VHH binders against 8-oxo-dGDP phosphatase NUDT18 (nudt18). Designs and how they scored, part 12

Target 1, 325 residues: 8-oxo-dGDP phosphatase NUDT18 (nudt18), of Danio rerio (Zebrafish) (Brachydanio rerio) (q568q0)
Amino acid sequence: MDSQSSILEENLEKILRGEGLEFDSVAEQVDPVTLRKNVCYIVGAVIFNSKEEVLMVQEAKRECYGRWYLPAGRMEECESILEALQREVREEAGIDCQPITLLLVQEQGPRWVRFIFLAEETGGSLKTTAEADDESLQAHWWDRKSPLPLRAHDILSLIDAGLKYRRNPWFPVTQPVDFPCHVVCQRLFLTFISSRADADDRLWLLMSNNNTSHHPRLPIVVSFRTYISKAVSKLIEDCMPSSYISVHIRGILGVQHNGRIPGKTDGICFNTLVLLENTEEGAEIGSPPSLETDCYRWQEVTNQGLKAKIIERIKDGSVLPFQSL
Short names: E, the ipSAE of ESMFold2; O, the ipSAE of OpenDDE; V2, 0.75 times the mean of E and O plus 0.25 times the DockQ between their complexes.

## First folded at step 4 (VHH)

Design g02m (from g02 with R27F F34M; framework vhh_7aqx_2; at its last look DockQ between E and O 0.59; V2 from the best seeds 0.00; counts 0 for: pae E 8.1 > 2)
Fold by ESMFold2, look of step 4:
Structure g02m (fold): chain B 325 residues (1-325), chain A 128 residues (1-128)
Amino acid sequence: as target 1 above (325 residues)
Amino acid sequence: QVQLQESGGGLVQAGGSLRLSCTTSGFTFSSYAMSWFRQAPGEEREFVGAISWSGGSTDYADSVKGRFTISRDNAKNTFYLQMNSLKTEDTAVYYCAAGSSPDYLSEYWDELTAYDYWGQGTQVTVSS
């Protein structure tokens, strides 16, 4: 294989490992997002002690005063996602922590993104009522059985996901990686698996055509105001309108963010794994859907090791979950 | 197209009452949290109160707690602000806003970025 194919395969491996790729500019004329003006990022932590009790904080603000929740809060200017997590856990619970992995990324269009981490205590001591302030009243380890007035019940599924991951991880450790990005966008790891009777499956990736680059690149799409799936669906509608296609967003392979320059690097790039399946009954499916544009092309993955890794991630569902609210 | 239109503003004597309405169209009202904000001349837009999509959770600014009540009627796609015991400090343009933020993000309901859609505002003037 030539040097251009080797570069592509190396880049795909980096994305599969969650390492990401340096973010290129986007073609669309889109202003950079700005933390606290256009976007709001929230971090939250699921932390267990040796008894599998979960770290909880008692809320100090507004309607939720006196109710309990996970340590969580808003990311501030000039912070990485991990720095925001560590600051919020320290401020609200008095605990130092180290992230283990992202458990879930939630979105409401590009405006609100919440990052839920499984993390471990590395120091500090639980905040007591004597230390109550505007951030929280106190912190406590909750046995998950005793009655506790919760601010909201959404955290119960997050706690359960954290327990399951601790006991038997079902996707590779996935952490945000330190790459600047000026918009909220998705790099699409968009796959099609062709199947024929009596033949091995073939794997295809959608690639972007780029006259200024000497190697192929994965498509980057700017998120619309609502949901990641809408951006994927619009791409499919634009370039494959005549095809019978089922779109399956499998999850997130990686999250890229830097945050160091307010108004310049406040964006996020999600590396999103997508599977397209043909829904046409009875047709022999030997090739990917026809493209009605020159903006993209299908690239077969011929490296057998790489193909096997990608198919395994798709079939096992071994990816960070992503939830649109 | 999405529209939010406030009504019910006007002049009222201090100590009096006024009810604002926000009628909506062009989006699925029952899926949105709704909020009132207000802005006096020369000041920044100030949070007044918010209500969850179901009506099960509410939040109010400290300056209006006990005096103002928000409610919604999902069957009529309408959101209300009942203002009692009005003070001259309540004089402002009142805006309704809609955001698809879920209830468990209610901590952020006082932020302008929580809302996708805004009305044009209705003037409330409270005279002494």
Scores: ipSAE 0.013, ipTM 0.380, lowest interface PAE 8.1, mean pLDDT 84
Fold by OpenDDE, look of step 4:
Structure g02m (fold): chain B 325 residues (1-325), chain A 128 residues (1-128)
Amino acid sequence: as target 1 above (325 residues)
Amino acid sequence: QVQLQESGGGLVQAGGSLRLSCTTSGFTFSSYAMSWFRQAPGEEREFVGAISWSGGSTDYADSVKGRFTISRDNAKNTFYLQMNSLKTEDTAVYYCAAGSSPDYLSEYWDELTAYDYWGQGTQVTVSS
């Protein structure tokens, strides 16, 4: 019993640090995703120079010709997320960059995911009009004040996020870690906090009750047709249909991706922090919501240090933002 | 129920013209970018062209630029592909697709994954 608990705690610690866990078999037979066939990944970079100017690229595409956007593009086969980012920034801006952290993950369902990075320049030279190609016309450091015809204003919030993070990092540096996954899925760090007026908060984790594994595992959910964010709601509806539960997706603790084997390891596993809240009036605050399935079980986190860390992350919101578009 | 129905396909001589229509129902048409794809026998499905939800932006594959024109009528929930100067290589099943991608993501219109809904396709055959 002690060894299993220890393993679980170690795994939880890894997840909290943004590290990866090996992907265990998903209960549901889901077809692997294939990059550019049934899933699209996009990378984008927010890069500042010493003057807090932001790196912008001028679009060469007909529909947005001459307009400016952040360096961004589609991932290609057999490249990591980081490699893709570096490639795109180089191609579009002529700049070599080092990713600092993920700033934001955006989704339009499980088939479209965009990774926005804060990155720093490490070399290269700004792409000039003489170097214009199908990737971009030129690159420019934008002071964020001067008029610039933007392709879209969505970049403004991204830029602001970058600035904010640079000034005050509100979550730990989070970078994709090299772990193979064949589907787009979420490993759920699904939590429930029970507060007692005269006692320390109790922390509960939802665990998969898999008969095949001797060790408690975090639930993994796969979304095929719906928004990734909705997969959690579905799980809750299935497990706790009679409960009045509010689902709060706090954010991402880690991103696992390999991408080295097309059609086999093109998936992404998001380690997602979720907080459940019982909204039922008069509900006993002392215990997690009742489960109506044996597929899952509640496990109390008794390790005080670990409990404190998890609760802190939840309260502070010190997680990578996840946005459904 | 979401429905996309292509029409207007058929046999046409090289140099001729054809207009395809895609009639849609079951979703808010005006909120979706619309695209045409085509697939020739033994070939992969390829991007033909797309139009933004507002109709303010269009994009075309290089192979059809200057010959094909995409338009939409949001009041009729209908999407169009005007094909002029048709070539034998334009022979394919043509599919209409709907994507909820915002306009600023137009650079990804050529991605199959950008689209949520697809029609059944209509055959276009261009004879020499």
Scores: ipSAE 0.027, ipTM 0.421, lowest interface PAE 4.2, mean pLDDT 90
ESMFold2 (binder alone), look of step 4: mean pLDDT 83; pTM 0.853

## First folded at step 5 (VHH)

Design p03 (from g02k with A114M; framework vhh_8k46_1)
Fold by ESMFold2-Fast, scan of step 5:
Structure p03 (fold): chain B 325 residues (1-325), chain A 128 residues (1-128)
Amino acid sequence: as target 1 above (325 residues)
Amino acid sequence: AVQLQASGGGFVQPGGSLRLSCAASGRTFSSYAMGWFRQAPGKEREFVSAISWSGGSTYYADSVKGRFTISRDNSKNTVYLQMNSLRAEDTATYYCAAGSSPDYLSEYWDELTMYDYWGQGTQVTVSS
C-alpha cells in the first residue's frame, strides 16, 4: 500500500467511527451560510428515566399554550450542537443532561435541519409551575399511556426510535464533532457493490480527482436552494447521466459543526453513506457505471476488513437515519 | 413555484391604519403557509405574522399582537395584513413570503429560513 492508500484507509476508518475530517475544500466559490438568516438548526431531546417515562415540557408559547412536546429549540450563535441541546433541556425542563447519541437528522433544504438526540439525565431539578417562564410552563415524566394533550404527534415516532435504540442499538453511537464548516455540505461515501453468486462482494467508492499530493478526497457536495438529499442525486446525474441506476441515501456516518465564529463557521458537514443500485433487470454488473467526467474516479476497496465494515453498515442499515421533510 | 408581489404600503400618521396585500402567481398557493416580515434601515429582517395554508391558524410577533391581523383568500391567491394603531416603530419595508413547512413546525414560522419564496417589499412609513 502506498502512502496515499494508507491515508485514505485511515480517513475512511475515522469517518466510520463517527469522527471528523478537516474540511479541505480546494475550489469553493460559495458564500458562507449564516445562522438564523439562511440556515436554522433545531435540537430536540428524547430522555427516559429508570421507569422508561419520557421527559416532556408544557408549551408557554400562545399558539400551542398548555400543550406538551419533547424539549426542543433553536441553536443560538456561538453554540455547538451539544451545547444547544444541554441549554434547551435546562431552560425548558430544569434538568442537566448528557447526550447518548443522535437518533435522527431531519431536513427541509439547507435552510432547516433538526437534530434529535437520545440523552440521559445527569442532574438539575424538574421544572415546576412555580418556575414557569417564556421557555416553558413546567416539565413532566410521561408514561406514554396517560392522556396528554400534545402540540403535535410527530414526536411519537421520535420517542419510539429512542426506546428502540435504548433497548437494542442498531447503529454505533454518533455524536456531532467540532470541525468548522462555512456551508451546508455532504462528504460522500458513495458506494457501488458488485454481488455475484458464490463470490465475495466487491466494493467501490467514488473519489475526487482534484486531490493534492497529500491524500485522496471523498466527494463533497454543497447544498443550496433544494433538499440536502437532492445534492447527491445532482452529482450522480452530472457524472453518470446515461447510467440506469438508483441512488439510496443509507444515512449519516457523522456530523461536523463548530459554530464558534458567526457568519464564518455556521455550516455543517454531513458524512453521508450512499448506495448506488443497478435498476437494470437481470444485468450481471462486475464494474461500477462509467463516468462521463474527469472530476471523479472509482476506487475499489481491497482492504478486506474495511470492505466488510462498509458493506455491513449498508446491508444492516447500521447508520444514523436521515429524513427529508 | 410561486411568485409574490406585495403592495399597499405608504405614509401614515401614528394611530392610523394600512392594509397590505400579497398577490401570488402559481398553481400551489393554497398549499403554502404565508408570512409577513419587515426590515427597518440598519436592522435585521424580523417576523411580523404568519398564516397556515388553510387559514385555520394564525401567528403574530408580540410587538404587533392585537394591532395587526393576517388573513388569506385562496380563491384570489392573496394574503393580507391589516395594520391598525400604527406606531413609528412599525416603519419598515414589509415582505411577504411562502413556505412549504408542515403545520407541526409552525413554532418555527418566525424563522426566515422556513420560507422558500419571497416577494419584493412594500414600504410603510409611520410619521407625523
Scores: ipSAE 0.326, ipTM 0.682, lowest interface PAE 3.9, mean pLDDT 87

Design p04 (from g02k with S101L; framework vhh_8k46_1; at its last look DockQ between E and O 0.71; V2 from the best seeds 0.00; counts 0 for: pae E 5.0 > 2)
Fold by ESMFold2, look of step 6:
Structure p04 (fold): chain B 325 residues (1-325), chain A 128 residues (1-128)
Amino acid sequence: as target 1 above (325 residues)
Amino acid sequence: AVQLQASGGGFVQPGGSLRLSCAASGRTFSSYAMGWFRQAPGKEREFVSAISWSGGSTYYADSVKGRFTISRDNSKNTVYLQMNSLRAEDTATYYCAAGSLPDYLSEYWDELTAYDYWGQGTQVTVSS
């Protein structure tokens, strides 16, 4: 095993742990995204007290006046995702918080992304009606059983996910990592698994051949013109025969964002876990799909410990969920 | 993809009325929320009005509330903006836009980023 193979394995381990990697340049020339001009990021919080009651805020907006929702709001310029979360919870609920983990990332095309966090109360005092303002009327702990007029019911599954994670986490703690990015993109942990009756599974990983560095790199797909989730399918259609191949985005291994320089670091890199399956019935699946380009290559993962970790994440679904709205 | 064509602009005296139309083609129009934005020379594009994909919810900027009415006809793939009691400050190019953000996130429909498809715009001039 040479030094470049050892570097790759170290980098793969970092990504699996949610630590991320410094963002590499992309080969295609694309304009940076700008917060509040061509991207909109939303943060939302699921926070429980010691009785497992959930923090709720009462809406002040005219059309939803008096209805209840999770603390949530728009990210502002020069904020990290975590800073935005803490600011929104403080403004709407009066509560100081510390993030525990991302629970869900939601998207609506390349321009709208919502980050839902499990977080914990660390201070502050619930906002009362005497403190009502344009941000919210008040905040309360909700027992999740008593009648409460909700703004929308989408949050019920988010609250349930937070409760389940708090009791029995099913993916590693995942928080945004402080790495700048100028575009909305995915770094693809794109896998193929072959199975044989007489041997252990073999695992291949798609690697970039761009030769811009002395070490191997994972592919990056930019999402600024399409849904984030659909950029992977475009890559597959461009470089592999489309018949008999299905694409399964398993979820997110990590989120990279900085936000410090408006118009330069407003982007996000998602490290995403993807599984390709060959759907041809009766075919023995012994090798990954043929590539119709030299831009990429398949790399077998031969380190047995690393291979086992990756396969387990795929099969158990132990990843941060990603949802297209 | 949806293609949008805005029309119905023109010259009108203060206090007058105009009706803007935005015809959509391509994919099913009824899957999109629709918005109107406007841009005066030298100013940023600003929100005017939006309507949910079903037509069940409508939204208005404070500057136009009570004077403008947004509506849609999904059978004709068209959204309308009825503009009454027009003022000189309503002079602008008006753009229609389409986006697919869920209705319960409607507070974000005043964001430019909520909209994926934009029309070319139609000029409205309010002068004596």
Scores: ipSAE 0.210, ipTM 0.628, lowest interface PAE 4.7, mean pLDDT 85
Fold by ESMFold2-Fast, scan of step 5:
Structure p04 (fold): chain B 325 residues (1-325), chain A 128 residues (1-128)
Amino acid sequence: as target 1 above (325 residues)
Amino acid sequence: AVQLQASGGGFVQPGGSLRLSCAASGRTFSSYAMGWFRQAPGKEREFVSAISWSGGSTYYADSVKGRFTISRDNSKNTVYLQMNSLRAEDTATYYCAAGSLPDYLSEYWDELTAYDYWGQGTQVTVSS
């Protein structure tokens, strides 16, 4: 077995497990992102007690004073996404918590990203009105049925997602991992599946041609002043502009961030699962679209176990949901 | 896509008034929240005011509440910032911005990151 195949397979397995890979970018013209200037990260928590009541906090902010919402807030400089989550829950609700999994990543991108977690209570004491401060007035376990004046109704779908995951998980536990990055970017599992009635499914991944023989690389796409989803579409348009295919972001396999290093590490790398599909109904395509570039190549996945894992994640939608607002 | 042109800046004495205008070109102006931000020399760009797509909700930085009024005219594709009781510390380049972050996330409209499109800015100098 050659070292190139071994390294590729190891890296693909790491990403499928939600682990990280070192970020390497040679694009010198891409400016680093900085919290509060050109990127903003929001964390929010869905936490249930044993009665399936959801943790709510009463807003102290003037514009939404007295209304109820999930514990949520802005990530601060020099903290990880998980540290931001635990801090916001402690400050607003008085509760210590541990994340179970990410439930949803939302973008109004590339500059505004919200991470919604399913988490569990591990300690602390529910914040009372006697403890009211600038962070919140109090916290409460909401039965989801009694009238409660909400700051906004967007959280109802978030609560529903948490309940569904808690009862029947449809994707693996996915947690942010500590890898520094200076830009908002995606490492792409950009997939094409060939299905023929007389043969097993075949799978291809788009690979970067700027690889050494020892270190095969998945494409990395940097988001500028546009949505994360638009950056993927632009790469597809640049590489295969005449193809009769549609681009589907299936979801996120992993989130890499380490804002604990001071300075230019406020970026994020998403490991993104993308499916290219034939737009012609009933058409069977035996080969991936031809590329109009020498920067990338198609690599067939011939390892049967690895191929099966990737195809399963795609077909079952067993991947962290991603939503553009 | 939205293109923004800010105007109405100039020199004014303390206690004076100015009205800034931001004219938008593009078919989707009425679907965007609009914001005003300012940047003084040697300082970071800071939030001033924001208005919902319908004009039904307005937001102001504490430093300008009671003195500035944001409004919009969707028929003219224009947002306005009426600035009264101007102070020396209001001296800055004023930028208008259009954002697609939903109204139910309006508490984040004070973030630069809530805005997709930016105008080139108009200079306001408050000096005796």
Scores: ipSAE 0.401, ipTM 0.727, lowest interface PAE 3.1, mean pLDDT 86
Fold by OpenDDE, look of step 7:
Structure p04 (fold): chain B 325 residues (1-325), chain A 128 residues (1-128)
Amino acid sequence: as target 1 above (325 residues)
Amino acid sequence: AVQLQASGGGFVQPGGSLRLSCAASGRTFSSYAMGWFRQAPGKEREFVSAISWSGGSTYYADSVKGRFTISRDNSKNTVYLQMNSLRAEDTATYYCAAGSLPDYLSEYWDELTAYDYWGQGTQVTVSS
């Protein structure tokens, strides 16, 4: 096995496990993002107690005073996503928590990103009205049945997702991993499956063809002011302008973030799983769409085990969901 | 893409009033929350006010609460900022912005990143 192929396979496996890869310099001279200046990150928590009650916090803000929401708030400088989560839950609810998994990533821009976690209580005590401050008035375990004036109803779907995951986890535990990134970007796991009537499915990955790199690398796209979907579409349009390709973003395989150095490592790298489908009538099903650029190349995944794993993830949708707002 | 054009800035004495207007291009004005930000020399751009797409919800910075009023006319694709009881500290370049962040996330409309489109600034100078 060519040492290069082995390295690639290893990297792919890492990504599939939700692990991080070192961020290679993006070809594009993009300025680092800075938290609270040109990027905003929000964390939210869905936390259940033993009675399947949901941890809710009463808002102290004027605009939504007295209404209830999930513990959520802005990330601050020099903290990790997990630290931010724990901090916010503590500040707003008085509860100590541990994240179980990312449940949902929401993005707009992606200059604005919200990370929703399923988490569990590990300690603390519910914030009371006597402890009210600018963070919250109080916290309560909500039975999800009793009337509660909610700030917004969007949390209902989040709660449901949390319940669903607890009952039947449909994707592997996914937690942010500590890898520094200076921009908001996506490492694209771009896949194409070619099916032959009498043969096993062939799996192709789109790889960056960088003359300077000795190893095949997954494409990285920097998304500043572009939605995740648009960034991918643009890449596809650039690479395959003559092809009729449907782009299916399946979800996120991993989240890389450090956040320790303001203005330098405030970026996020999303490992994004994408399935490309040729929609052209009569298109040869046996090969991936032709590329019109040398910047990328198709790489067939020949490792049977790895191929199977990737295809399974694609088919099952066993990935962290994302939502473009 | 939405183009925003702000107007109404000028020179005013302390205690005076100004009304800023921001006209948006396009047919999708009603789909955006609109915001006003301001930037004084040597300072960072700061949130002033925001209004939901329907006009049903408004938000204000503490520094302008009770003095400024944001409103919008979707039929005219225009957002307004009525500024009363102006103070020297209100001197800044004011910027109109449009954002597509959902209403249920309105608590974050004070963030610069909540907005996708920005207009040119209009100067407001409050001086005796």
Scores: ipSAE 0.747, ipTM 0.873, lowest interface PAE 0.8, mean pLDDT 92
ESMFold2 (binder alone), look of step 6: mean pLDDT 79; pTM 0.807
OpenDDE, look of step 6: ipSAE 0.734; ipTM 0.869
ESMFold2, look of step 7: ipSAE 0.161; ipTM 0.604
ESMFold2 (binder alone), look of step 7: mean pLDDT 79; pTM 0.808

Design p05 (from g02k with S101M; framework vhh_8k46_1)
Fold by ESMFold2-Fast, scan of step 5:
Structure p05 (fold): chain B 325 residues (1-325), chain A 128 residues (1-128)
Amino acid sequence: as target 1 above (325 residues)
Amino acid sequence: AVQLQASGGGFVQPGGSLRLSCAASGRTFSSYAMGWFRQAPGKEREFVSAISWSGGSTYYADSVKGRFTISRDNSKNTVYLQMNSLRAEDTATYYCAAGSMPDYLSEYWDELTAYDYWGQGTQVTVSS
């Protein structure tokens, strides 16, 4: 066996398990991102009690004073995403919590990123009006039926997503993992599935063709201000500009962040699953799109178990949702 | 796309007043929130004030509340910052910015990352 193929298969299995990979480098020279300067990260929590009532917080901020919202707030320097989540829920609602899974990642940008978690109560005491401070006035369990003056109705879909996951999970538990990154970027599982009559499905991944590295690398693209699809489109423009293709971003397999060295590790790496379909007239269904560059190559996944896992994630949409605002 | 040009800076004595203007060139900006930020020498860029697309909501940093007033004239594609009772610590380059972040996320309008388009800035020096 090619040692590079063995390393690739090990790396793919790590990402599918929600583990991280060390961030090598990006081809583009990009200044490190810094919290509060050029990126802002928000954490929010969907927490249900035993009656399926959702945890709500009454806003203390002048602009939305007295209105209700999910516990949410800004990540601070030297925090992990999970530490920020637990701090915000404690400060605003008075309770201790443990994350169950990420439910949704939203971006405006990618300068602004919000991580929405499904979490569970593990202790503490619900914040009362006697404990009102600049963080919040109080917290309550909401039955989602009685009238409650909401700060904004965007959280209704977040609550629904949490309830749906709680009742019937459609993707594996996905938690941020502690891997430093200096930029906001995506590591791409850019996949092509080839099907022919009388043959098993074949799976292909786009790989970076780096002659100075001894091991194969998945493409890394720096996320731009617009949709995540813009970074993918840039890569496609660079490597297959003449191909007729449709791009389906399935979602996120993993989130890597450290944040403990301000100005050096405030970045995020998303492991992003993408399905590429060749729609060119007369194109062979059994072949991935032709590449017009030596910077990338198609690599077949020949390990049957690994291939089946990846194809299942693609076909079922079994990945963390990502949304541009 | 919105292009922004800030103007109105200059030298002023402590206790004096200045009015900054930010003009959008070639496009209307009535759908955007507008913000003012400032950066003093050797310091990071900090939030000053923001105004909603309609002008119905305004936001101020604690350091400028009661002294500065933000306003906009959508018919002129211009946002204004009226600066009264100026202090030496107000000395900075002032930047205007336009952002598409929804009103329901207005609590984050004090973040640099809430803004998509930026002007080059106008220098304000408060000194005797």
Scores: ipSAE 0.401, ipTM 0.720, lowest interface PAE 2.9, mean pLDDT 85

